# VHH binders against Uncharacterized protein F13C5.5: the designs that were tried, part 18

Target 1, 168 residues: Uncharacterized protein F13C5.5, of Caenorhabditis elegans (o76565)
Amino acid sequence: EICPMDKHAICNTGHLSCTCSVSQEDEAPVPEISCNALIARDLETGNFPVVSVEFDLNNSAEALEEFPEDAFRDKISSSLRVDEEDVIVLRTSCVGTDDTLTIQFVILKKDTNSSALPFAIEDLIDAESIATRMKAMGHLSQIANLDVDTIEYTEELVDLEFEPSNLE
Short names: E, the ipSAE of ESMFold2; O, the ipSAE of OpenDDE; V2, 0.75 times the mean of E and O plus 0.25 times the DockQ between their complexes.

## First folded at step 14 (VHH; framework vhh_3k1k_2)

Design k36 (from k26 with R35H; at its last look DockQ between E and O 0.89; V2 from the best seeds 0.00; counts 0 for: pae E 2.4 > 2)
Fold by ESMFold2, look of step 14:
Structure k36 (fold): chain B 168 residues (1-168), chain A 119 residues (1-119)
Amino acid sequence: as target 1 above (168 residues)
Amino acid sequence: QVQLVESGGALVQPGGSLRLSCAASGFTFSDYYMHWYRQAPGKEREWVAGIDWEGGETSYEDSVKGRFTISRDDARNTVYLQMNSLKPEDTAVYYCAADSDLYEGREYWGQGTQVTVSS
């Protein structure tokens, strides 16, 4: 299994991180959390501006059991010269495919209190600017040993398969 | 105060070579990601090549890979674009650009240098 996200979705667990689970048993469930409480989304559409990274998993010779979120955040933060704690992963998803993984993230502005939830658009670095810079960086064709297929600015968040309510 | 000044643009024959230079002043050059862009008449400006502020990692637009090489000399505050095997479709004004870290979000642009590739 590469990443069977169709069984569940994981978002930030209150310390502003999410983990993609690729293997689950009944006795080892992923945490229930509410990703809706992290950001002040548009009330009508659910839209929020993010950077969306799509990974091509077809070339993985080894099974991917978990998304390496810490390595991802470390690479993004070092490449863009921002603090790792300011890189907020909002979505991880394999839903609808066996061979792609979608990661959606934002970056807090410097001096933003990372505990002051929910984040508004003005708390964040402009996502289109982030995506534009990342596309021009050749060393981001692979992140955390995963092949990057696309990097896009979007306002359309991928759906959560499960929407926990324990953060509101 | 901040300046990016391109030079080295010329008229060359197809298959020829040129070396563009961009001299920077008024900012801490080693802290900036450096780019080359180009704009042909009637076209939108397009990214050509970039070089990071660390170990000199480079990236290139597909049509120039293997023909163009970007480099930087931090001691001289200068970024270069070596252009080999030039084609008529490389004809454009070439611009140097500098990007700061994302927190500051500063971008600087040069005035451009003309490259013309013609029989």
Scores: ipSAE 0.295, ipTM 0.545, lowest interface PAE 2.4, mean pLDDT 74
Fold by OpenDDE, look of step 14:
Structure k36 (fold): chain B 168 residues (1-168), chain A 119 residues (1-119)
Amino acid sequence: as target 1 above (168 residues)
Amino acid sequence: QVQLVESGGALVQPGGSLRLSCAASGFTFSDYYMHWYRQAPGKEREWVAGIDWEGGETSYEDSVKGRFTISRDDARNTVYLQMNSLKPEDTAVYYCAADSDLYEGREYWGQGTQVTVSS
């Protein structure tokens, strides 16, 4: 089962690979960087504009042990006509529930240098616009064989249960 | 010059049908996701239906599912909205909109066409 998550989740690929979920506070340190390092969050609140997708796992995820991130990114990129590499997952979370999975992501602008971390708001496509667009696409009721419950714009990032040091 | 021109709006009785058309010009029509919106008096504009650029996948708001059908003809640069089983609550100005890919971030709107459903 995807949820609950019992270990760290690493999201994205390549140089943007990062820890997007830490479910146990007493878990061994994550060797990867936190996805928080990818974005310039609000210094006071930690907030950052994202698209948030909530999946209902009750009828769609019985055979899945992990979040099918590649399939997710592929569906997002193909549906919105963006490069898959520009779809950046920042959070995967089962916090507070075993039957719902929340994915929070952003999409880089075409001219954004993917090596220029952290990404600022101006480096990203407007998350509210993305969410609105996705809601208008009824075929996105299912993504990566997971039932989509809600798609929303939010500035509230799901908290990581543990903040890795990222010193290595 | 970019233009979206809606047509087909009329006064019809409940249970009636209308077909709206939106003729596009001034941009590459096939590269845009097409939408229909509507705005009733005193209400906010709401999304009604959409059809994508690739496979013509369609989507609808719940209140019009099974009654409305969106389609597109890329050869004619036109998007349609077939409205069946019309209800008084469908009364609104209907707008056509074209949405580019997210990289371009372009959005175009028509001037709207009035649809009135009344006995």
Scores: ipSAE 0.462, ipTM 0.775, lowest interface PAE 1.0, mean pLDDT 90
ESMFold2 (binder alone), look of step 14: mean pLDDT 84; pTM 0.858

Design k37 (from k26 with G50A; at its last fold request DockQ between E and O 0.51; V2 from the best seeds 0.00; counts 0 for: pae E 2.1 > 2)
Fold by ESMFold2, look of step 16:
Structure k37 (fold): chain B 168 residues (1-168), chain A 119 residues (1-119)
Amino acid sequence: as target 1 above (168 residues)
Amino acid sequence: QVQLVESGGALVQPGGSLRLSCAASGFTFSDYYMRWYRQAPGKEREWVAAIDWEGGETSYEDSVKGRFTISRDDARNTVYLQMNSLKPEDTAVYYCAADSDLYEGREYWGQGTQVTVSS
């Protein structure tokens, strides 16, 4: 039921707004992350189509100190038969609670250059189709040893803990 | 030309058993995720069971767990649904579906087979 939010970096800089998740250990420096290089959000609404996975942390065996992103990406990529490199986690959030975790991600189309930033909607596999397929699979009731509560398509990115600097 | 052909639907008594088959052609069967759905009269289609690529992980809707078993025979390009301890609420048209990897994003459906559970 514990989400260690202080281990997740949420950044939003420059003219385009993006948020990326970063996990770190105390003894290692956080890699440089450019949130403006990730996605081209709608300037008026901040919207971007994503798949949103909510985890119920109440039944977790251990307090969650950081999100196991590699295990998440491995499970998603193997279940959908896509390259792990194409699974891009955009948000990791415990907004307003210690017992839930929300992960928002997208998947690049085949042969999309994952370094060609920012990603636009046309670079991505349709998020509604992804969410529909994941819900039908059934074996995604746990991902990375975390209990999945919901899998939904949404265009509303999780809000930053701090008010972001955006352009309209 | 892709085809999914269900068979095995019948009228059975409560507590009975049936085995549904779905024969596939026109695609590389071992690369496809296979699912069973059902639709009762006047109700929305609901997912029943799924089996991952090449006979991998299986999953089931809660009301059929322990009674239904999905399996696949990749050599015969066929997915099965073994249904035991059938109840009147299992009455429906049963459909098989096949899903490609996500990049191709192809989804194919069969025409369905009727299962009726009545005394």
Scores: ipSAE 0.450, ipTM 0.657, lowest interface PAE 1.5, mean pLDDT 75
Fold by OpenDDE, look of step 14:
Structure k37 (fold): chain B 168 residues (1-168), chain A 119 residues (1-119)
Amino acid sequence: as target 1 above (168 residues)
Amino acid sequence: QVQLVESGGALVQPGGSLRLSCAASGFTFSDYYMRWYRQAPGKEREWVAAIDWEGGETSYEDSVKGRFTISRDDARNTVYLQMNSLKPEDTAVYYCAADSDLYEGREYWGQGTQVTVSS
């Protein structure tokens, strides 16, 4: 099953590939570039505006061993009619429960230079607007064959570091 | 000038059928995601149905699944809502909405059309 995670998750296959989850403390250091390197987070709080999707894994994820990121990105890009390459996943997390998966992502503005790292808020489509639009498009019951529980705007990024609640 | 104009609303008996139309003008219709909403007296506006840009994906509120069908005709700049097996609880003002891609971030609404289901 997807949760609990038993290995680091690598997101955004390609030139923006980065570690979006650290599942075990003894696996440190992270094997890839941290997704924190992709964004200009708040220097004091570490916060950053994102869209957060919470999935209910009960009765929907039994056949999945990993988060189906490609299917997720495809659904987001097709639903909002944005380029799939502009959908940037920053976090995959099972923190707090084995029954829920949280995905936090952002979307680059049109013609944003993907090499201009780290991305600042002005390089991204407003995350609150994205969340609002997704909700306004009707209830998204499933994304990538996973049951959607909530879609929300938040500035609180899930920590990449090991969390005891994500133990096997 | 951007405009969405709903039509087809009427008084019908329970079990009856209606077809709503929403005619768009003033923007590139084929580039927009189309939705139907409804608002009953004293209630909040609720989402009813949606159809994507290509017309290949549709979605519905649970209470209308199997009874309502959303479709679009890009050649006529029109989105439709076929409503079958109508119930009194379907009584509401029905609104058409158009959403652009998120790069543009545009949203347009119609004035609404009244649907009344009563014996």
Scores: ipSAE 0.658, ipTM 0.848, lowest interface PAE 0.7, mean pLDDT 91
ESMFold2, look of step 14: ipSAE 0.403; ipTM 0.629
ESMFold2 (binder alone), look of step 14: mean pLDDT 83; pTM 0.844
ESMFold2 (binder alone), look of step 16: mean pLDDT 83; pTM 0.844
OpenDDE, look of step 16: ipSAE 0.601; ipTM 0.823
ESMFold2, fold request of step 18: ipSAE 0.348, 0.396, 0.380; ipTM 0.682, 0.711, 0.615
ESMFold2 (binder alone), fold request of step 18: mean pLDDT 83, 83, 84; pTM 0.847, 0.846, 0.847
OpenDDE, fold request of step 18: ipSAE 0.598, 0.627, 0.610; ipTM 0.831, 0.837, 0.848

Design k38 (from k26 with E54A G56D; at its last look DockQ between E and O 0.88; V2 from the best seeds 0.00; counts 0 for: pae E 2.2 > 2)
Fold by OpenDDE, look of step 14:
Structure k38 (fold): chain B 168 residues (1-168), chain A 119 residues (1-119)
Amino acid sequence: as target 1 above (168 residues)
Amino acid sequence: QVQLVESGGALVQPGGSLRLSCAASGFTFSDYYMRWYRQAPGKEREWVAGIDWAGDETSYEDSVKGRFTISRDDARNTVYLQMNSLKPEDTAVYYCAADSDLYEGREYWGQGTQVTVSS
């Protein structure tokens, strides 16, 4: 089952790969960079504008061992007609519950240099606009065979179970 | 000039049928996600139906499922809303909307067409 998570969640496989969730402290350090390094978060609050998708796992995730990220990104990219590589997952989280999975992601602007880290707000498509668009698409009630409970804009990133330091 | 023009609105009896059309011009129609909305007097505008870029995915609000059908004809730059088994609560101004990809971030709206269902 997807939740609870038992290992690192490596997100954006093959493109800007990063650790978007660390569930076990004893697994540190993680081999990949933290997704926190991909974005310029608020220095005081750690907040950053994202699209947040909450999945209900009660009836849809029994056969899945991990978050189907590729299918998720494919659905987002095809539905919104953006490049799949521009869909950047920043958080995968089961914190607080085994019945819900929260995915937080952003989408790069078309002309954003993918090597110019960290991404700032001006490098991304407006997250509130994305969330609004997604809500207006009734076919997004299910993504990657997971039941969508809520889609929302938020500036509050969910916490990682453990935030690793990948310093050399 | 971008333009969406709705047509087909009329007064019909309960149980009747109507077919709304939305003719688009001034943009590449096939590159847009198409939607129908409606707004009843004193109520907020609500989403009714959507159809994706290729016409493969359609979606409907719960109250119109099984009664309304959205379709598109890219050759004619037109999106349709077939409305069957109409009810008085379907009375509203119906609006057509076109949404581009998120890179462009464009959204266009028509002026609406009045649908009245009354005995």
Scores: ipSAE 0.522, ipTM 0.780, lowest interface PAE 0.9, mean pLDDT 87
Fold by ESMFold2, look of step 14:
Structure k38 (fold): chain B 168 residues (1-168), chain A 119 residues (1-119)
Amino acid sequence: as target 1 above (168 residues)
Amino acid sequence: QVQLVESGGALVQPGGSLRLSCAASGFTFSDYYMRWYRQAPGKEREWVAGIDWAGDETSYEDSVKGRFTISRDDARNTVYLQMNSLKPEDTAVYYCAADSDLYEGREYWGQGTQVTVSS
């Protein structure tokens, strides 16, 4: 049900929403701007440091249509004891598989203005430190009723296969 | 000043039990995620168990599941590790650790207590 995605996905960041995946080229316009607009990516590579969580969907007992973003943010924020609004999901993706869901996110430093876009690396808690802390927490083997396969730091964002056609 | 002081380590026979204690001071105990680690000679320190801020969620490394129980007593600022059915492989120095919220990003460690399981 969650994968493969049959359209675009919307992620929420503070008071803004953005498109964090697009699965079809001809689905335009989408309702929200690309989540790429939230971050100051490297202009040559498109790279940006994120925490990447991969979920194994093979043994999920619960049928889901959409990624449970609120439950994910709740679990991340409570486990790391940060403000829920500081957890920013940039990607939800099943690219290349119907068995794996990949979620990529960042966390704002304390007192960062969540509306002052785009966020630079300096506005964010070090992603490698986040991933290291999360891997040391055994209770994060499941998040939002989904089985976690990996948690890692990466600078390679999963592609938005088709860039959204409408921007504000 | 933050302090974590482990106690309760001893020499025990295989199949025996021990209860380790970790007394915490110098911070608001309920604001910290608490963990136990162990380190055998010549090996890397490994995570054993964790307990969240409110004590509602616990987790265990696979080799100790069903034998070890982590708990916390906020009135005494103390984390416990109840170890049952001890095996020679459990021989190690056991460390208590505390994690602050991620904004602060601090980890604190105790000095460790020796557990030895042998005849």
Scores: ipSAE 0.376, ipTM 0.676, lowest interface PAE 2.2, mean pLDDT 81
ESMFold2 (binder alone), look of step 14: mean pLDDT 85; pTM 0.857

Design k39 (from k26 with E104Y; at its last look DockQ between E and O 0.68; V2 from the best seeds 0.00; counts 0 for: pae E 3.7 > 2)
Fold by OpenDDE, look of step 14:
Structure k39 (fold): chain B 168 residues (1-168), chain A 119 residues (1-119)
Amino acid sequence: as target 1 above (168 residues)
Amino acid sequence: QVQLVESGGALVQPGGSLRLSCAASGFTFSDYYMRWYRQAPGKEREWVAGIDWEGGETSYEDSVKGRFTISRDDARNTVYLQMNSLKPEDTAVYYCAADSDLYYGREYWGQGTQVTVSS
């Protein structure tokens, strides 16, 4: 069962791997750097422009124990014709309900150096444009065998519930 | 120069059929996601159908499912909209749109073709 999450979730692969969900405050230390370290968030609100996908888990996730991130990123990259490594997942969250999973992600611009952290808004494809494109495609009602409930642009990142220290 | 030219719009009776065409030029057609939109008088433009880069994925708004079919011919740089079982509520100007990959974020539109369904 994907939700509720009972441990930290690690998102992305390679050098951009990061903690995208913190399920327990007392679970520290975090095994990876926080995904907050990947982006230049608003210093006051913590907000950042993202694409937010909400999945309905009631009928589609019974056989899954974890979020199928690779399949998700593959579907996003193939549908939008972007490189899979440029699809950066920042949040996976079950906060508020066990029946829904929220994924928040961004996509790097073509010329963005993936090692140039943290990414600023200028390093990313406009999230509102991405959300609009995804909605207009119509065939993204299911991603990675999960039922898509909503796709939206938002600047409100889901809280990690605990802000881990990024040491090293 | 980039150009999308719609054709095939006409006046038809309810239950009739039309086939719209959108001829593209000035860009690499096969590198674009193609869509049809429509706009009725006094209403906002609404998405009707989409077909992906290779033609493997098609999608439709609920009101046209089972009646409309989108297809593309990359050899002819043309996208089509076959419209069957037309209804008065399908009356609108139909627009063709081409969307590139998100890296470039290019979007092109045609001038539209009028479809009128009336008895």
Scores: ipSAE 0.552, ipTM 0.797, lowest interface PAE 0.8, mean pLDDT 90
Fold by ESMFold2, look of step 14:
Parts: structure tokens; C-alpha cells; sequence
Structure k39 (fold): chain B 168 residues (1-168), chain A 119 residues (1-119)
């Protein structure tokens, strides 16, 4: 299996979030908006500064059918004392390894209009600062009952392995 | 105007104890996540311990768990690091850092205090 969950990364309508999933032509709706449309990334490289969290699924106590995004956002927001609505998950990816899950997210600055898409880097809290704080929090060695392997700042967004054909 | 002032660094024998203090001024202390870092000669600065704002949840780097205790006194604007069972490997300059509300991105550092553990 490429991902222990049924889905590749997709964008949920109206939630500004994505899940790890495989979008099947016959069984899945075409998403209304792509996670790529949420951010004003570098069009040449595709780069955008994010926090990247990698989970080790080998020792998970529960088989994972779908990434528990709400629990993830709740843990992040409570730990960092930010509003849950400001935590934007951009990528949920299982490709490249069988037993890992990569979540990439950003956090909106306070009072950012969430309807003013796409978000630019200046709309977001500095991702390196977020990652540095999270690395220093021992209670984030597990998030949403999943074991955290790494927390890193990066500008390398994980490419979506499957996208709706109407999105870039 | 913003200041973090560490104190309590000393020369101690292996197995000894030491208490570091970091007095803060020029910002609203209770809004800040307080951390201790250390830097041995020729090495990168490494995180040692952290304590959240009110509610006080603590975290520690693996090599100090069970030996070091971070605490804070918001009435005195001071964070402490109680260091027990000290080892020569704990020899370093210890830095206090304050990291606040992520929405405003404020972070401050002290000048450091030297801890030396040797026979």
C-alpha cells in the first residue's frame, strides 16, 4: 500500500484543509478548490514555507483509515495557543514510504481574513518559529494518538500525487 | 529595555546540584513560553527545557529528564532551572529564552550563565 488510508491529499470544500487520500474517478467527487489554490506559492519552484510533521505509523495502536485532521488541529491550536480556525492543513501525504504520514500546515496571523485567498507568506505566522516551538514540546511526541517522527520547517511542499484534473 | 538576566551559574562537582534563575523585565512575563538552552564550547546551542505560560506544562530534552526541573514564578517574573545529579556533559553556557504569543512573533534571549561540572 502507498498509503494506509484510502485517500491521497485532497482539499475539502469550505474547510481550507486536506486529507490523505486517493481520489478515485468513479467514487469521489471532484473537489471544488485545490489546496494549491489556498496559497500564493512560487510558481517556478512550487515552494512555500510550511511546518512539516512526519508520523511513524508502524507502531500506531489503531489502523488509520483517514487522518484525524480535527484532532490534529485541536492539539496544535491548544498547544500553541492559537485559534483552531487559523491552523490550515495544506498537505496530507503518505507517498514515498509505506509507513509514514506527512502533514504540512501553516497558521494564519490573527485577524487574517480567511476568505482572502490565496494566502501570501505575509498572511502567515513564521513557520520556522512554529517548528522551533513544537520541537521543544515533549508532549507533541504524539499528536492525535499518532507517533511523531519529525517536526521540521521546510519550503518544500509535498507534491500532490493525485489532483482533480481541473486544478493546477 | 527588554531584558532576560540569568544567574546562578557556578563550578560544581559531578553529582551536585545547582539552581539557575532568569529574571525577566520589559514584557508581560505571563504571556511567554519560557525555555532554557545550553551551548557547550564548539557545539550548537541545544534546547534543554521549556515551560508553558499559565498552566505550566513542562518539557525536557531526553538527557536531562528526571534530573532537571523547570519552574516559573509569574509574580517575580522569573523562570528557574533546578539541576540535580549534574554530569560533566552538562558543562555549558545556559541561556534563558522567552517566546511569546505566536501571532506577534516575539522572541527574546538572555546573555547566558556558565555552568561547569568537574571534579
Amino acid sequence: as target 1 above (168 residues)
Amino acid sequence: QVQLVESGGALVQPGGSLRLSCAASGFTFSDYYMRWYRQAPGKEREWVAGIDWEGGETSYEDSVKGRFTISRDDARNTVYLQMNSLKPEDTAVYYCAADSDLYYGREYWGQGTQVTVSS
Scores: ipSAE 0.142, ipTM 0.436, lowest interface PAE 3.7, mean pLDDT 73
ESMFold2 (binder alone), look of step 14: mean pLDDT 84; pTM 0.858

Design k40 (from k26 with S100D; at its last look DockQ between E and O 0.78; V2 from the best seeds 0.00; counts 0 for: pae E 2.9 > 2)
Fold by ESMFold2, look of step 14:
Structure k40 (fold): chain B 168 residues (1-168), chain A 119 residues (1-119)
Amino acid sequence: as target 1 above (168 residues)
Amino acid sequence: QVQLVESGGALVQPGGSLRLSCAASGFTFSDYYMRWYRQAPGKEREWVAGIDWEGGETSYEDSVKGRFTISRDDARNTVYLQMNSLKPEDTAVYYCAADDDLYEGREYWGQGTQVTVSS
């Protein structure tokens, strides 16, 4: 069962590894800092422009215990002809539901220094352009063998329910 | 110089069929996602259909699904739109567009071909 998650989810690899979902306050240990650390969010609202993909899990024939991030990144990168390492997942969220999963991600511009954190909006490919192309390229039904309900540009990043750094 | 040249637009009766072609030159055709758009008088240009560069996956706007078919012939550097069961609301200038990968952000447009569906 992908949703709800047991405690937390870690997204990305290497120096970009970060906590992209936290399901319980005071869970221990959270091994990575929040994915918030990767991006220069709006200080007042916490907003940041992302591509938001909602999956409808009701029609999945495959029983999954966790989100298949590698397959997701592979599908996104091959469909959009970008490098797989430039696809950065910021959120995996069930939004308090067993049957839907929301993934929010960004894509680095070509030759961006991936160690120059936090990324500003200008370091990233325009999220509205990404969402528009995905909707028009036949990516309306499945990504990573999961049924896609919506693909949207949004500036509302799903909040991590509990700041991971407070969960030591 | 990059060029996209649409052809095949005509006046046709409701219920008829028409095949549009878009001949491409000046770029590596197999590297591009190809799209058809249309613009009716006084309306915004709207997406109609698209076909991926590799794999040839296709997608369609809801009102044309099942009636229109996009295809590509990489050997001839040409993308096609087969339009069947034409309706008066399909009347528009049809444009061919080509998109590269997201890193480059290159987008090219043809000059359009007029399709008119009328008795």
Scores: ipSAE 0.221, ipTM 0.510, lowest interface PAE 2.9, mean pLDDT 81
Fold by OpenDDE, look of step 14:
Structure k40 (fold): chain B 168 residues (1-168), chain A 119 residues (1-119)
Amino acid sequence: as target 1 above (168 residues)
Amino acid sequence: QVQLVESGGALVQPGGSLRLSCAASGFTFSDYYMRWYRQAPGKEREWVAGIDWEGGETSYEDSVKGRFTISRDDARNTVYLQMNSLKPEDTAVYYCAADDDLYEGREYWGQGTQVTVSS
């Protein structure tokens, strides 16, 4: 099953690959750089505007051992007509429950250099607009064969439980 | 000049049917996701239906599922809303909206057409 997560999860592919979930606080070192390194978060709160998708894993994820990220990104990119590589997953989390999976992601603007880290708000498509559009697309009730419970805009990133050093 | 013009709104009795049309001009119609919204007096505008660029995916709010059908004709730059089994609670101004891809972020709206369902 996808949840609970027993290991750190690595999200995204290519040069933007990063740790998007830390399952154990004592599990060190992290295998990759933290996804926190990809974005310019609020220095005080750690908040950052994201689209948050909550999946109901009951009756939908029994055959899956891990989050089908590629299928997720493909569905997002095809539905919203954005490049798949511009869909950046920042969090995958089962924290608090084994029956729900929360995915938090952002989408790069077309003119954003994917190598220019960390991304600021102005480098990304407005997350609230994305969430609004997704909610108005009823066919997104299921993504990557997972039942979508909620889609929302939020500035509250799910806690990684552990703050990686992000040292190379 | 970008323009969306809704038509087809009328006064009908409960159980009646209407077909709304939204004619688009001034932009590449086929590149836009089309949606219908409605706004009843004293209420906020609410999403009713959507159809994607290729017309392969349609979606509806729960209250209109099975009664309303959204479709598009790209050759005519027109999106339609077939409304069957109309109810008094369907009374509203119906608006057509066109949404570009997220990169461009363009959104266009019509002026709306009045639909009144009353005995």
Scores: ipSAE 0.488, ipTM 0.774, lowest interface PAE 1.0, mean pLDDT 90
ESMFold2 (binder alone), look of step 14: mean pLDDT 83; pTM 0.845

